# Designs tried in a protein design chat: VH-VL binders against b1a7s3r263to410. Part 2

Target 1, 148 residues: b1a7s3r263to410
Amino acid sequence: VTIVYDTMHYSTQKMAHEIAEGIMAEGYDVEMFFLHEDERSEIVKSILDSKAIAIGAPTINDEPYPSIGDLMYYLKGLRFERTGIKRKAVTFGSMGGKGGTPASLGKDLGEYGFDVVDTCEVYYVPDEEENKACFKLGQKLVEEAKKI

## First folded at step 1 (VH-VL)

Design E7 (framework fv_ersodetug)
Fold by ESMFold2-Fast, scan of step 1:
Structure E7 (fold): chain C 148 residues (1-148), chain A 121 residues (1-121), chain B 112 residues (1-112)
Amino acid sequence: as target 1 above (148 residues)
Amino acid sequence: EVQLVETGGGVVQPGRSLRLSCAASGFTFSSYGMHWVRQAPGKGLEWYAVISYDGSYKYYADSVKGRFTISRDNSKNTLYLQMNSLRAEDTAVYYCAKDYRYGSGSYFDYWGQGTTVTVSS
Amino acid sequence: DVVMTQSPLSLSVTLGQPASISCRSSQSLVHSDGNTYLNWFQQRPGQSPRRLLYKVSNRDSGVPDRFSGSGSGTDFTLKISRVEADDVGVYYCMQGTHRPYTFGQGTKLEIK
């Protein structure tokens, strides 16, 4: 399972880590990539080898982080919609106002050939219930991936 | 520009304690696991401790378990090693090293310059 | 513990000639995520270790292409196509698949 995210105030990072803990609690390992730190070639390679992915980004100034847009464009070029296997996906992110980035990313991933299981968005910093929801999101992602 | 800077080494008598620090910069410290690796004079590399991104998970090599404690302070971007009941065989250069990916293995993609611990009576 | 065995432990090479170092693990290094966490490090005299290769064959930024890695499962090889003076040092393989993480004994590369 591959998790890719970007963040400014660490809220989306907190969500990413909770999702990873949920995946690991089910006995699966996770590769996590932070777009500012990690090479694009390694991220893409991990996604190509995965049955499930999670992509996260905050909404800033009513726009998603630019690095996520670049990744999504690259994923579109890989034409997953033309394979016989639908990889599972979830999207997540934090917002301080209007929001909508996880839903937008989910729509795009669906177009690119992924089976989007769920999305999760929190206002600013996730509270304890929202942290638990992210943990469960990771568990749901791998439960769905087992069906492939 | 990833940097790891170890401090706290020195000469210490057997049975005493020493605390090492590793100051991290140039990456999101709170997103990555961290390791301690040592090298005795003229010997090879020996891994002995890891800590998860949030400090909730720790694992130690048997040689140091019960004597050494790994910890971190993400607000200060600093990794620590508390070394108790020091022995002559703990004499080594101590390196902190960065994990490459959370939960997916250990790559040691960046290392500090090392700090020397000499346990001598 | 996974035992990492390197051979040879010492290698003397004439400048410009190739060098090859073998690394064998006592268990498969294929992780449940499908990756093989076999890394190669170089330690020049008096310096900190520097990663050369990760996940068997991926070269770190700044590492010359004369360094290459290959292998799978339990058998791995580091090759230097044309040895240069700056290559003097000790080379270590390391596995990150199983805890505790373990290094090979190291291979000392010397120039004749």
Scores: ipSAE 0.000, ipTM 0.516, lowest interface PAE 13.6, mean pLDDT 81

Design E9 (framework fv_ersodetug)
Fold by ESMFold2-Fast, scan of step 1:
Structure E9 (fold): chain C 148 residues (1-148), chain A 123 residues (1-123), chain B 112 residues (1-112)
Amino acid sequence: as target 1 above (148 residues)
Amino acid sequence: EVQLVETGGGVVQPGRSLRLSCAASGFTFSHYGMHWVRQAPGKGLEWYAVISYDGSNKYYADSVKGRFTISRDNSKNTLYLQMNSLRAEDTAVYYCARDLRYYGSGSYYFDYWGQGTTVTVSS
Amino acid sequence: DVVMTQSPLSLSVTLGQPASISCRSSQSLVYSDGNTYLNWFQQRPGQSPRRLLYKVSNRDSGVPDRFSGSGSGTDFTLKISRVEADDVGVYYCMQGTHWPITFGQGTKLEIK
């Protein structure tokens, strides 16, 4: 399973970590990439080798973080619907004002050939209940991926 | 470009204290774990301390527990090492190093290092 | 603590000849995720350490393909296919699988 995220104020990173714990609790391996620092070719290679992905980004001025847009455009071009396998996906992110980025990303991933299982959005920093929700999101992603 | 610059080293007498700083630039400091590694004159590399990206988790080598304290200020892109009760055997070049941890994998990648700052503990 | 043992401690090589450095760990370095967290570093005289390889065999950006890594479990090797003058320095293996992080004692590479 591949987790890719970008972040402001580290809130989305905390969510990514909790999702990873949920995945590992089910006995699966995780590769995590920080989009701002990691090379796109390595991220794409990991995604192609995975049956499940989680993509995270915060919302800035009611718009998705710019670097995630570049990744999404590239993923659209890969034509995953032509591979014969429908990869599972979840999206997540934090917000400080008007939200919607995880839902928007999920809709796009569905159009690109992914089976989007769920999305999760948190105001600023996740509290204990929201941390548990992220953990469960990771478990749900893996449970769905087992069906492939 | 990624840069790490250590400062704060010097010559001190046994029992005194020093605080080392590592100034980071060229990357989002708050997204990386940071380490302190030292090298005694003519000797190999020895790991001493690590701090998580947000400062909530810290781990130390047994030889410095209770004497050294690692901390960071993400608003200033700076890593610190407070060194108390210094001993002659603490004489070394101290390096800070950046580490990308894949959460849950247990991996540590020391991909960038500072130039080092020298600490000499002598009478 | 996991003990990392390098062999040889010192190596003198003629320019253009191959060099091989061994690293052995007291415990398996395979993590629960199936990956092996063994890195190789180079330290040239008067300089900071520079990472050459991570996860046994993956080369860092800018590292020449003359450098290669191999091994599994507890036995690892760093190979330089054709030694150049700039390769003079001390080479260290490091494990990140088990706490605390530990390094080998270093292998000094000199040119004849």
Scores: ipSAE 0.000, ipTM 0.504, lowest interface PAE 13.6, mean pLDDT 79

